# VH-VL binders against q6nml5: the designs that were tried, part 5

Target 1, 200 residues: q6nml5
Amino acid sequence: MFSEVEMARDVAICAKHLNGQSPHQPILCRLLQDLIHEKACREHGFYLGITALKSIGNNKNNNIDNENNHQAKILTFPVSFTCRTFLPARGDILQGTVKKVLWNGAFIRSGPLRYAYLSLLKMPHYHYVHSPLSEDEKPHFQKDDLSKIAVGVVVRFQVLAVRFKERPHKRRNDYYVLATLEGNGSFGPISLTGSDEPYM

## First folded at step 1 (VH-VL)

Design s09 (framework fv_daratumumab)
Fold by ESMFold2-Fast, scan of step 1:
Structure s09 (fold): chain C 200 residues (1-200), chain A 123 residues (1-123), chain B 107 residues (1-107)
Amino acid sequence: as target 1 above (200 residues)
Amino acid sequence: EVQLLESGGGLVQPGGSLRLSCAVSGFTFSDYYMSWVRQAPGKGLEWVSAISSSGDYTYYADSVKGRFTISRDNSKNTLYLQMNSLRAEDTAVYFCAKDYYEGSDWYPLFDYWGQGTLVTVSS
Amino acid sequence: EIVLTQSPATLSLSPGERATLSCRASQSVSTYLAWYQQKPGQAPRLLIYDASNRATGIPARFSGSGSGTDFTLTISSLEPEDFAVYYCQQYSNWPLTFGQGTKVEIK
């Protein structure tokens, strides 16, 4: 699930942003910016944070330019670092907050994972309530014991399937997960009083 | 649908000035770097200038630096190129081009181009 | 500036043949290289970005490869609409530069 992995990236940065005495801090800031933008990779999942810098190599670009080009010059540095990552996998048990309810399922957010879809077909004993009588109620899913899956409810679920979604034109990736409540009585809404059992 | 439409080209004498415009639609203009790329008759592509999404950073080819000024009006979804002290070698079709990547920190490559506007500098 | 040299200047081929186009950079551009197609009287069209990724809507017969200084665009089997001029572009460093183009013409 959670891992600390070593990886390498080429970091491009404008020469004007470099400190004359030490370029390392601007290079690390740019690296972090690049990782936040990319969000995730296929091999290691979501990037959660840089945990250690291993090395910063020399500029890969030819630096024969004169000083008058300093503002426009782009330098590329190879950086080796360790990164904490989160890779969702089949069988994982996750907890997340319901963000959207559709007639046939719900989307749950779990940490950096925004697209965990829980189908009504994978919610044993739940049914959709589309016409709430209270003016403060929204559509939701409900069991006979009155426990409900609605926007804002925290749900414990298991990962059924994982899909890596690549958006190369934006250099931005994501993960889509299919969730299930089948197979374990503890899956479903979590008590806000600190219990993992479904609330009323 | 994404559309880029250039205007302002024409015939001008050496030493003259022209202002090119590029009206865009179909994407969030304020999220992207924009560039001008030119092509002299029978020749290849030459990058001229780029402007960041905010307009805070501008970049120029050495051949036009000090003579051309790139600017943008995000409220009007319009990119501009002010061309001063024009020379015969500036004769070209000028293309407006959209960066492929969102954000002010990406180097441009171009997924959408306008049809171009012809600038002819001749006595 | 980074100079991109395309070769050959002209490829004379028949429909159905394989086209291989070269682009060489004067210094490393990593994988920050794009390929464009331009037909007479038209604006360029993005084919390949990051050296090997096909742009949206580009047919599978187009493929790119390479890294560093040596890059190749391959068209596995030429269609009539593929006869055009092809340009490489680097976006590793300012100023942005294009190769001078390879014309793929009918034999």
Scores: ipSAE 0.000, ipTM 0.434, lowest interface PAE 17.5, mean pLDDT 83

Design s10 (framework fv_daratumumab)
Fold by ESMFold2-Fast, scan of step 1:
Structure s10 (fold): chain C 200 residues (1-200), chain A 125 residues (1-125), chain B 107 residues (1-107)
Amino acid sequence: as target 1 above (200 residues)
Amino acid sequence: EVQLLESGGGLVQPGGSLRLSCAVSGFTFSSYAMSWVRQAPGKGLEWVSAISGSGYDTYYADSVKGRFTISRDNSKNTLYLQMNSLRAEDTAVYFCARETYYDFDSGYLDYFDYWGQGTLVTVSS
Amino acid sequence: EIVLTQSPATLSLSPGERATLSCRASQSVSSDLAWYQQKPGQAPRLLIYDASNRATGIPARFSGSGSGTDFTLTISSLEPEDFAVYYCQQYYDWPLTFGQGTKVEIK
């Protein structure tokens, strides 16, 4: 689900930005990079973009990390802003592009979500096709009606399970989801051009 | 497609100075933190210095603090290492390396996915 | 500083044999450990990151395992091009540190 949420973050920035003053633009740029690096949070999902800047407070004294960056002073500013987010949830219907095919499943990317795994066990009527000596076809999954799930194909799927993954020492997070094609004939490959038979 | 090319190495006397350059191509330079890693003849790898994508956060190994300065020119896709007060123990091949972390103005650390071929710095009388 | 100790210093093996290289950290680095291969006169090449993930283009015979303080790089069957020096590197904390290296050489 998409949402717009008010958030607050302490933004650390090198005093080299100062030049006798700390203009709003360097602090906003640092905030954007911090959010891009962090990628997601547990409460709100993936950060998609800052929609409004509410306030920038006064500098806090920040001497943390002085051992590693002793020749540069770090200033910390409290920032309040509104952010558009995307939180994947069980039952969501998403569309994404297949990025990797294994013999037992495929990884799909949907916007900021890189790790949507579609198991062969959740692809009713599909089977793995392997063509190691042929450049005509790469490994893929195929149904009897010749529908394919292959690298580059856009697939409509449902979220079966969601997991949040933290790396707090790197301040970088992500979401992992399990995908399924079960329960609805509209799930599976989406054609860029019309076909005589709708995808089942 | 991704390429890192170091230059500026050479022979210098103890107490002298050198400026190393690393020209990069094939990626958005300002989006990546960069490091210098050195290797003394017949020895292992030693991390020297790192700089954030914006150029405002810098980090140094204790052995080079106060003598070396890392910098970058994002408009020229070039990383620099200014080395002052050089000592015999600074003799090494200096490699330019790209961190995998997307870093505009962050000091967060990472591993290196691409390396240059290195440039030799020899400090001797 | 986090100190990484690699063992053995040298492995003398023949093509086709299995190589097992160890890297021990002086304190926990979680899974923030990478492995590099370096041949004489060449730059290091990333093999493994996050302790067990193969980098793009790295053959399946290379595998990494471990977490915390004890890590292993395994080459299941040595090819002629695999005889090189291997380094581990931690990126859990600053400063970034490397092990002293393990040389895999032809017997």
Scores: ipSAE 0.007, ipTM 0.466, lowest interface PAE 9.3, mean pLDDT 83

Design s12 (framework fv_daratumumab)
Fold by ESMFold2-Fast, scan of step 1:
Structure s12 (fold): chain C 200 residues (1-200), chain A 124 residues (1-124), chain B 107 residues (1-107)
Amino acid sequence: as target 1 above (200 residues)
Amino acid sequence: EVQLLESGGGLVQPGGSLRLSCAVSGFTFSSYGMSWVRQAPGKGLEWVSAISGSGDSTYYADSVKGRFTISRDNSKNTLYLQMNSLRAEDTAVYFCARDFEYSYGDYYYGMDVWGQGTLVTVSS
Amino acid sequence: EIVLTQSPATLSLSPGERATLSCRASQSVDDYLAWYQQKPGQAPRLLIYDASNRATGIPARFSGSGSGTDFTLTISSLEPEDFAVYYCQQYSNWPYTFGQGTKVEIK
């Protein structure tokens, strides 16, 4: 589910990167870099983009940001902004592109979500087809009606489970999702002959 | 506690055969894919073969296709590598490794648990 | 098959120094890349998976970065136990392939 939420971050930036004419632009760029690096938070999911800048406060004197071993002085600015986010949740119906096929499942990317795993156990009626020895086609999963799940195929699936993964020392987080095609005949590969498919 | 223990290595003449075993404990064996990775003396790592958790799908490096067969017995928690038509260039330490895991909402896609390796020497 | 090229072949450094190891893929592996440490006479040890995620129990001084074709393993401050051979491995496509290794040795 997509949301638009107000949040605040302290943005640390070297004084040498501030332009006296327009210091707000470098601070916003650093905020964007920080959000892209962090990728996601537990409360709101993936950061998709800043939709509004509400305020940039006065410089904070922060012991962590203004240590003696810095070559240039570090300034810290509190920034309030509105951010569009995507939080995957159990029961969500998502669409994504298959990026990797293993013999027992596939990894699907849906926007910022890179780790949506669709197990063969959750692909009713599909079986694995490996590449032949010469003039190999890519490995894929296939159903008896010749429907194919292969790298590059767009799949509609439902979220079974979600796990938030944080890496505090890297200040980088992610979400892992377990996907399923069970329970709805519309789940699976999306046909390019459908009327709304060109925009998926 | 998870453990992998290889056995079956030894000295064999060119053209001969050996079967390696990897005894597994400490996890649900059938839930994990497994790989064999080898390392020739003084050389780097080379992936050899992989098998799915059920045993229904197998993959091989081109250098061993048609000569090596990977298999598993989930009731005995044991992984095998049958090596036929051995060549001098197959001389290496052979490691078994736990591959791809998907369970409990965590996904670990590297080879996170390795055996100690068993030496295979192919020499006349 | 995807070829992984590691550089440098050997990196001679002292304890406390930063080590930067590179791995370049012949075609995109997205972020399906792992890093392993191997000490003489031992099995490899997983350090990093999915290009940037530290494996359980791995010290914070180890970090991975990159995507697509260019990857880096960084050890922020070398400890005596970090002098070893490091391998990158891709699991984007079959067959799986490893780089040739980078030896990090004491100067």
Scores: ipSAE 0.000, ipTM 0.508, lowest interface PAE 11.2, mean pLDDT 83

Design s14 (framework fv_daratumumab)
Fold by ESMFold2-Fast, scan of step 1:
Structure s14 (fold): chain C 200 residues (1-200), chain A 124 residues (1-124), chain B 107 residues (1-107)
Amino acid sequence: as target 1 above (200 residues)
Amino acid sequence: EVQLLESGGGLVQPGGSLRLSCAVSGFTFSSYAMSWVRQAPGKGLEWVSAISDSGGYTYYADSVKGRFTISRDNSKNTLYLQMNSLRAEDTAVYFCAKEWDYYDTSGPEYFDYWGQGTLVTVSS
Amino acid sequence: EIVLTQSPATLSLSPGERATLSCRASQSVSEYLAWYQQKPGQAPRLLIYDASNRATGIPARFSGSGSGTDFTLTISSLEPEDFAVYYCQQRSNWPLTFGQGTKVEIK
């Protein structure tokens, strides 16, 4: 779920970007870029936004930032801040829009969570319909009562499993979720058309 | 069907500028990072620039940094490349490419769909 | 940057033959390597991602293998449409880099 958490990061910034009157804006900008690039962490989930800058310490050491395209003098500042996060967890009930349909399942996007996979095996009573001939006949999953899971449809689902995917060499992470419609009659399509998600 | 259509290429003198566009259809444009990849006549592929799905983060090859600017308009499903201070060595076919973004991969930064390319010739 | 070296530069074969293409990285790219096919006048097409996974719609005759610095693309039995230039690409380190290409041509 959503949380407001305090965390600390060492922010590396090229000395030339600190030539301004106040270092706060350049440091905040670099921190935001670092968080956007990293996307998520294991402990707190997806980074949604910095809500407060608590403290900026003194420069620790000069070092080379892995994301810097030019070798230059780098200053490193310890920064303490508050961040709004979204951590998917087993048992969570989420809503999302179907973005991709495969023969054996669908990918749902729920805010920053891009990879919520709903397997056909976890869609009780649905069957795959391959109909590429018209817009109404695009590939989708359908139940006997004509309930439809297709690209653009908003689906309420439960998180069955969560996998944190780490790529340290790229300083980039993500979350992969397995979704299920089992166990609750309210799970499934909310409407026959998709809508924008409330999360950014 | 996924389609990427580049435009804006042409003949330009050294030091000149060109703006390339890539019109996209058939997928949710705002959900995918995009790149420009170029190919000089008779040569191999060279990655030029990339932009995140939101447009918040951009990447550039050292050879074009400071001269080229990548941008996108998610409301118009269009990717752009503003090319300034063009040099003879920038002569190439420029391809618009969609980043592969599928859960089976170890990560994006491969390209699953490409446009047909637009030729940029920098010559006096 | 990571340099990708492809060999051979040109491979001359007949339809029905097996093609084996190599890509060697200047440092380890783990499994983060893709293969592309490009025909004259056309855009590249993704064949293999993460060293060994076939992209959607790619025929079973295409397979990839390798890890670290040495990678291979194999076409088990060449079809007429397979005569093209093939490129490898790494995503292990920024910037993204491609190999120089291997041309597979008719004997």
Scores: ipSAE 0.011, ipTM 0.443, lowest interface PAE 9.3, mean pLDDT 83

Design s16 (framework fv_daratumumab)
Fold by ESMFold2-Fast, scan of step 1:
Structure s16 (fold): chain C 200 residues (1-200), chain A 126 residues (1-126), chain B 107 residues (1-107)
Amino acid sequence: as target 1 above (200 residues)
Amino acid sequence: EVQLLESGGGLVQPGGSLRLSCAVSGFTFSSYAMSWVRQAPGKGLEWVSAISGSGDSTYYADSVKGRFTISRDNSKNTLYLQMNSLRAEDTAVYFCAKDVEYTYDSSGTYYEFDYWGQGTLVTVSS
Amino acid sequence: EIVLTQSPATLSLSPGERATLSCRASQSVGSYLAWYQQKPGQAPRLLIYDASNRATGIPARFSGSGSGTDFTLTISSLEPEDFAVYYCQQRSDWPYTFGQGTKVEIK
């Protein structure tokens, strides 16, 4: 699930944004921005945070790809660091909050994983309620014991499948997970109070 | 044992209307999204429209938006495509297709079609 | 709108030979690519989903690979029933689009 891995990245930064006495800070900030934007990689999953900076190497500036004009000089620094990551895998048991309900299932957010999809076909004994009992309620899924899966409910689920989605033109990646409640009675909505009817 | 049986195709004049039907058996119809995919004679496949299991959400290709209406009657296990203002370019075999449970993500419903009907030919000509 | 380009347009081979079909996307589709087989007068049949997973009932000789913009469908040893038109489809972005097809025909 969680790992701490050593990584290297080339960090591109405009020379005018460097602090001459402390170039470390602007380079680290740009690295963090790059990782936050990229969000995830195929090999290690989601980037959770830099745990240690190991080295910043010499400038590898390539004047061929960097015009010496209004953009000023672009400097490229090799940075070695350790990063805590989260890679979802088939069989993992996760907990997350329902963020969106569709007719055919729900999207659950679990930490950095925004798109864990729980299909109605993988919710044993649940049915979709489009016209909520209350005019203030939104669409949800409900079981005979009145347990419900609705926006804001925390659900324990198992990962059935994992898909890596890359968008290189946007320099942004993500993971999509298919969730299931099948096979274990502990899967489904959870309550901090342990109530038999937490969703009424 | 899953069966998708299409009907309603035929010859129609430009500007005319036609309604296609797809009778479904072998699975719980209301639990699955359904799509229409067409294929012009001698050409490739083109996705046309999709509808959610409840019927509450519909999606259309830009080429048919405003002219075609997808609908379903879950009590009769039947999918429909109402085609209005037909053009010669709409001439094609129209297939109904069942959605696979692994086809959903954050940008909408992505359809992988695990079962298809036999197709019904729609010819738009004078 | 993501454009899928299949190559070659026509692949002429004999039974027992290996077939390699390509599908290239105009922008990344991740692994959200499916392959379908269609014979004349018949509906398409799902072969591969999520780039590399075989659909139920599909023989082991069919395999899919690739990610991002370049995808391949491989038939390790052609059987007589494999001579057909093959389509790739992306489901990474709306609208969902198909390639124009590769016809696998007897030499």
Scores: ipSAE 0.000, ipTM 0.417, lowest interface PAE 14.7, mean pLDDT 81

Design s17 (framework fv_daratumumab)
Fold by ESMFold2-Fast, scan of step 1:
Structure s17 (fold): chain C 200 residues (1-200), chain A 124 residues (1-124), chain B 107 residues (1-107)
Amino acid sequence: as target 1 above (200 residues)
Amino acid sequence: EVQLLESGGGLVQPGGSLRLSCAVSGFTFSSYAMSWVRQAPGKGLEWVSAISASGDYTYYADSVKGRFTISRDNSKNTLYLQMNSLRAEDTAVYFCARSDEYIDYWGDSYFDYWGQGTLVTVSS
Amino acid sequence: EIVLTQSPATLSLSPGERATLSCRASQSISDYLAWYQQKPGQAPRLLIYDASNRATGIPARFSGSGSGTDFTLTISSLEPEDFAVYYCQQYNNWPLTFGQGTKVEIK
């Protein structure tokens, strides 16, 4: 689900990037960089964009490990802002593009979600085609009506399970999703026989 | 599409100075941290220095600290390494390498794209 | 600084064989480890990052595993173009450090 939420972050920024008359722009840019790097949080999902800067508090003394840094004085500001987010949840109906095909399933990208896995066990009536008719045709999944799930095909699917993956030392998070085509006849390729992209 | 091109290498005497440049294209330079990695003839890889996307944070190997300065000009899509007080043990091919995005104050990286390197020879 | 020790120093194999390369860290680096391939006269090429993720364009025969202090790069079936020097690199701590390299050569 898409949402617009208010949240707060401490933003660390080098003092030399602050303009006394216009400090908001450098702080907002740093905040945006921090959110892009972090990607997602558990409570609100993927960060899609900052929609408003609500407040910037007073500088906090920031004492980070800088054994090898001789050029920066770092200031830390508490920032309150609104952010558009996307939180995948069980039962959600999403669409995305197939990026990788394995013999037992496919990985789909849906906006900021890069790891949606669609198992062959969750593709009713599809079978894996490994031996292409030509060298230019890559492995794919095909149904009796000749519709196929291949790299570049856009697929409509339902979220079966969601896993939040955090990487604390990198300050980087992600979401992993298990997808299914079961339960609804509208699930599957929304552009039959592939997209406009070649398989070369 | 992504290209990193080093220049500025050459022969210098011990105690001399040299400035390396790395011109980049095919990506938004200001969004990526960059590093210099060197390789002495017939030896392995040695990390030399890193700079954050913003240029605010710099990191150095102990062997070059105080002698080398890493810098960048985001308006010119160019990374620099100013090398002073050069020693024979600084002789190496110097590679420009693109780090993970936003190395800044948490400061760690792996290298997804590399230049072809520029040779620096320090000898009398 | 974190020291990375690669073993063996040289691995002599024939095309089609499985190659297993080890990298051991002097202290825990979680999964902040990358693997690179370097051919003579060329720049290194990223193969694996975060211990197990294949970089874009890297063939499925390359796989990485491990966490903490013990890491492995596996090439399931060597192709002629795979005979090269392989380096591991940690990015958990400053300074960034590389292993000494493992040369995979034709028997």
Scores: ipSAE 0.006, ipTM 0.445, lowest interface PAE 10.8, mean pLDDT 84

Design s19 (framework fv_daratumumab)
Fold by ESMFold2-Fast, scan of step 1:
Structure s19 (fold): chain C 200 residues (1-200), chain A 125 residues (1-125), chain B 107 residues (1-107)
Amino acid sequence: as target 1 above (200 residues)
Amino acid sequence: EVQLLESGGGLVQPGGSLRLSCAVSGFTFSSYAMSWVRQAPGKGLEWVSAISGSGGETYYADSVKGRFTISRDNSKNTLYLQMNSLRAEDTAVYFCARDQYFDWLSEDYYGMDVWGQGTLVTVSS
Amino acid sequence: EIVLTQSPATLSLSPGERATLSCRASQSVSSYLAWYQQKPGQAPRLLIYDTSNRATGIPARFSGSGSGTDFTLTISSLEPEDFAVYYCQQYSNWPPTFGQGTKVEIK
C-alpha cells in the first residue's frame, strides 16, 4: 500500500550549512539523508520520497563547539513534511527481481523491499536444479514447462506475511515479506515474449 | 546471553534409538531456524538436519534421511533430534546450532553463529 | 553434493606470521561460503560468512576472499589463540557441506 503522509522529524544540522543559501534547502537535504538512512518506519513503511516541506519550527537547542578555537553550531529544527511511503501488507501483489537463490527458496527485491522470501514450498510444481543445464546457467528453480526462477528473473508474487525489523544501534529499519505463488495462475516469472501465444 | 545446551547422548547398540534435546535461552527461539551438525571422533564436521523457525520445513542429509527426525517445541524453547536405526557410523558429537541459512527472516545469511557444546553419541556393541 | 577441498591439510607457523588457507569447491558456490574455527574439545566458532563478511566479535586480522570455486581465509598476523582447525562450508547447493579442515599448528 502506497500512501502520502504528513510526518514530523527533528533535524540536526550544522549552522555553517545555512550560510549563503536558502535556509530551508540545507535542512531538507539533511532530512532526506536521515530518511534514507532510516529506510522505513513501523507506521508508514518504506520512505519513497519527500513530496513537500510543510513547516520548520524554531531551533530547539544550540550546541557550540569551541575546541581548538574553532566554532561550530549544531541546531535542531522540528520539521513537518509530506512523504510518499510504501507499506507492504498481507494480500498485496508485487513484482520483483530474484537476487539470491538458495536450495530451499529465493529472495526477491521489489523496489525498496529487499527481502521477499519465496519458499520452494510456496512454488507449486517447481523443483530445485543444482546442476547447470549449460555452462552459463546457475542454480535455479524450474517447472515442467521450463519456466525458471533464477537470479535476474522478474517474478509476480503475493504477500503472505510481513515482519518489521528494527536495528536500533544502527537507527536503520527494514521489512521482510513471506511470498507465495499459490492461488493464482498469473503468479510466477513475468515475460512479455510470444511464449504465451498458441503458435509459439 | 544466548545459550544452547544439548542433552540425551550416550551409549547405544546398533539398531537402537536415542532422542537428543537442545534447550535454548537468550533469544526468541521461534524466529530462528536451527541445525544439527555432527563430528565423528578425530574427523570433520557434517551437517545432519535443519528445521525452520515455525517448524514447517525440515531438512535432512541423505545419510540420515528416513532414520532421523528433527522437531521443535517453540512453547518449551527446545529443539529435538529423534535418531532411529542407529549405525556405528553415526558415532559422533552432535552439536545444536542457530542457523539463519534456513530462516526467511534473515536479511543476509549470518552463518551458524551460536553453537552448543555438543553431546556425545556412541553406537557400539 | 558439492565437495569442498581444503589445502594445505596442515600449516606449521609461528606467532606473528601470516596464514593463508584455501578452500576449493567442486562446483561454483557463488559467494555462499563461510569459515569456522574449532579448538580441541570446543564447538566450532563462526568467523566469516558470505565469503568476506566478518561475524560479530571476530578480530580484523581475519579476512575472507574469493568467488565461484576458489576461496581463501587469511589471518594477517597469528596470535597464540589462533592455532586451531579451520573449516569452510558452502550453503549454495543442497546439501550444505563442509571441507575436511586445515590445522594451523605451532612450528
Scores: ipSAE 0.013, ipTM 0.538, lowest interface PAE 7.7, mean pLDDT 84

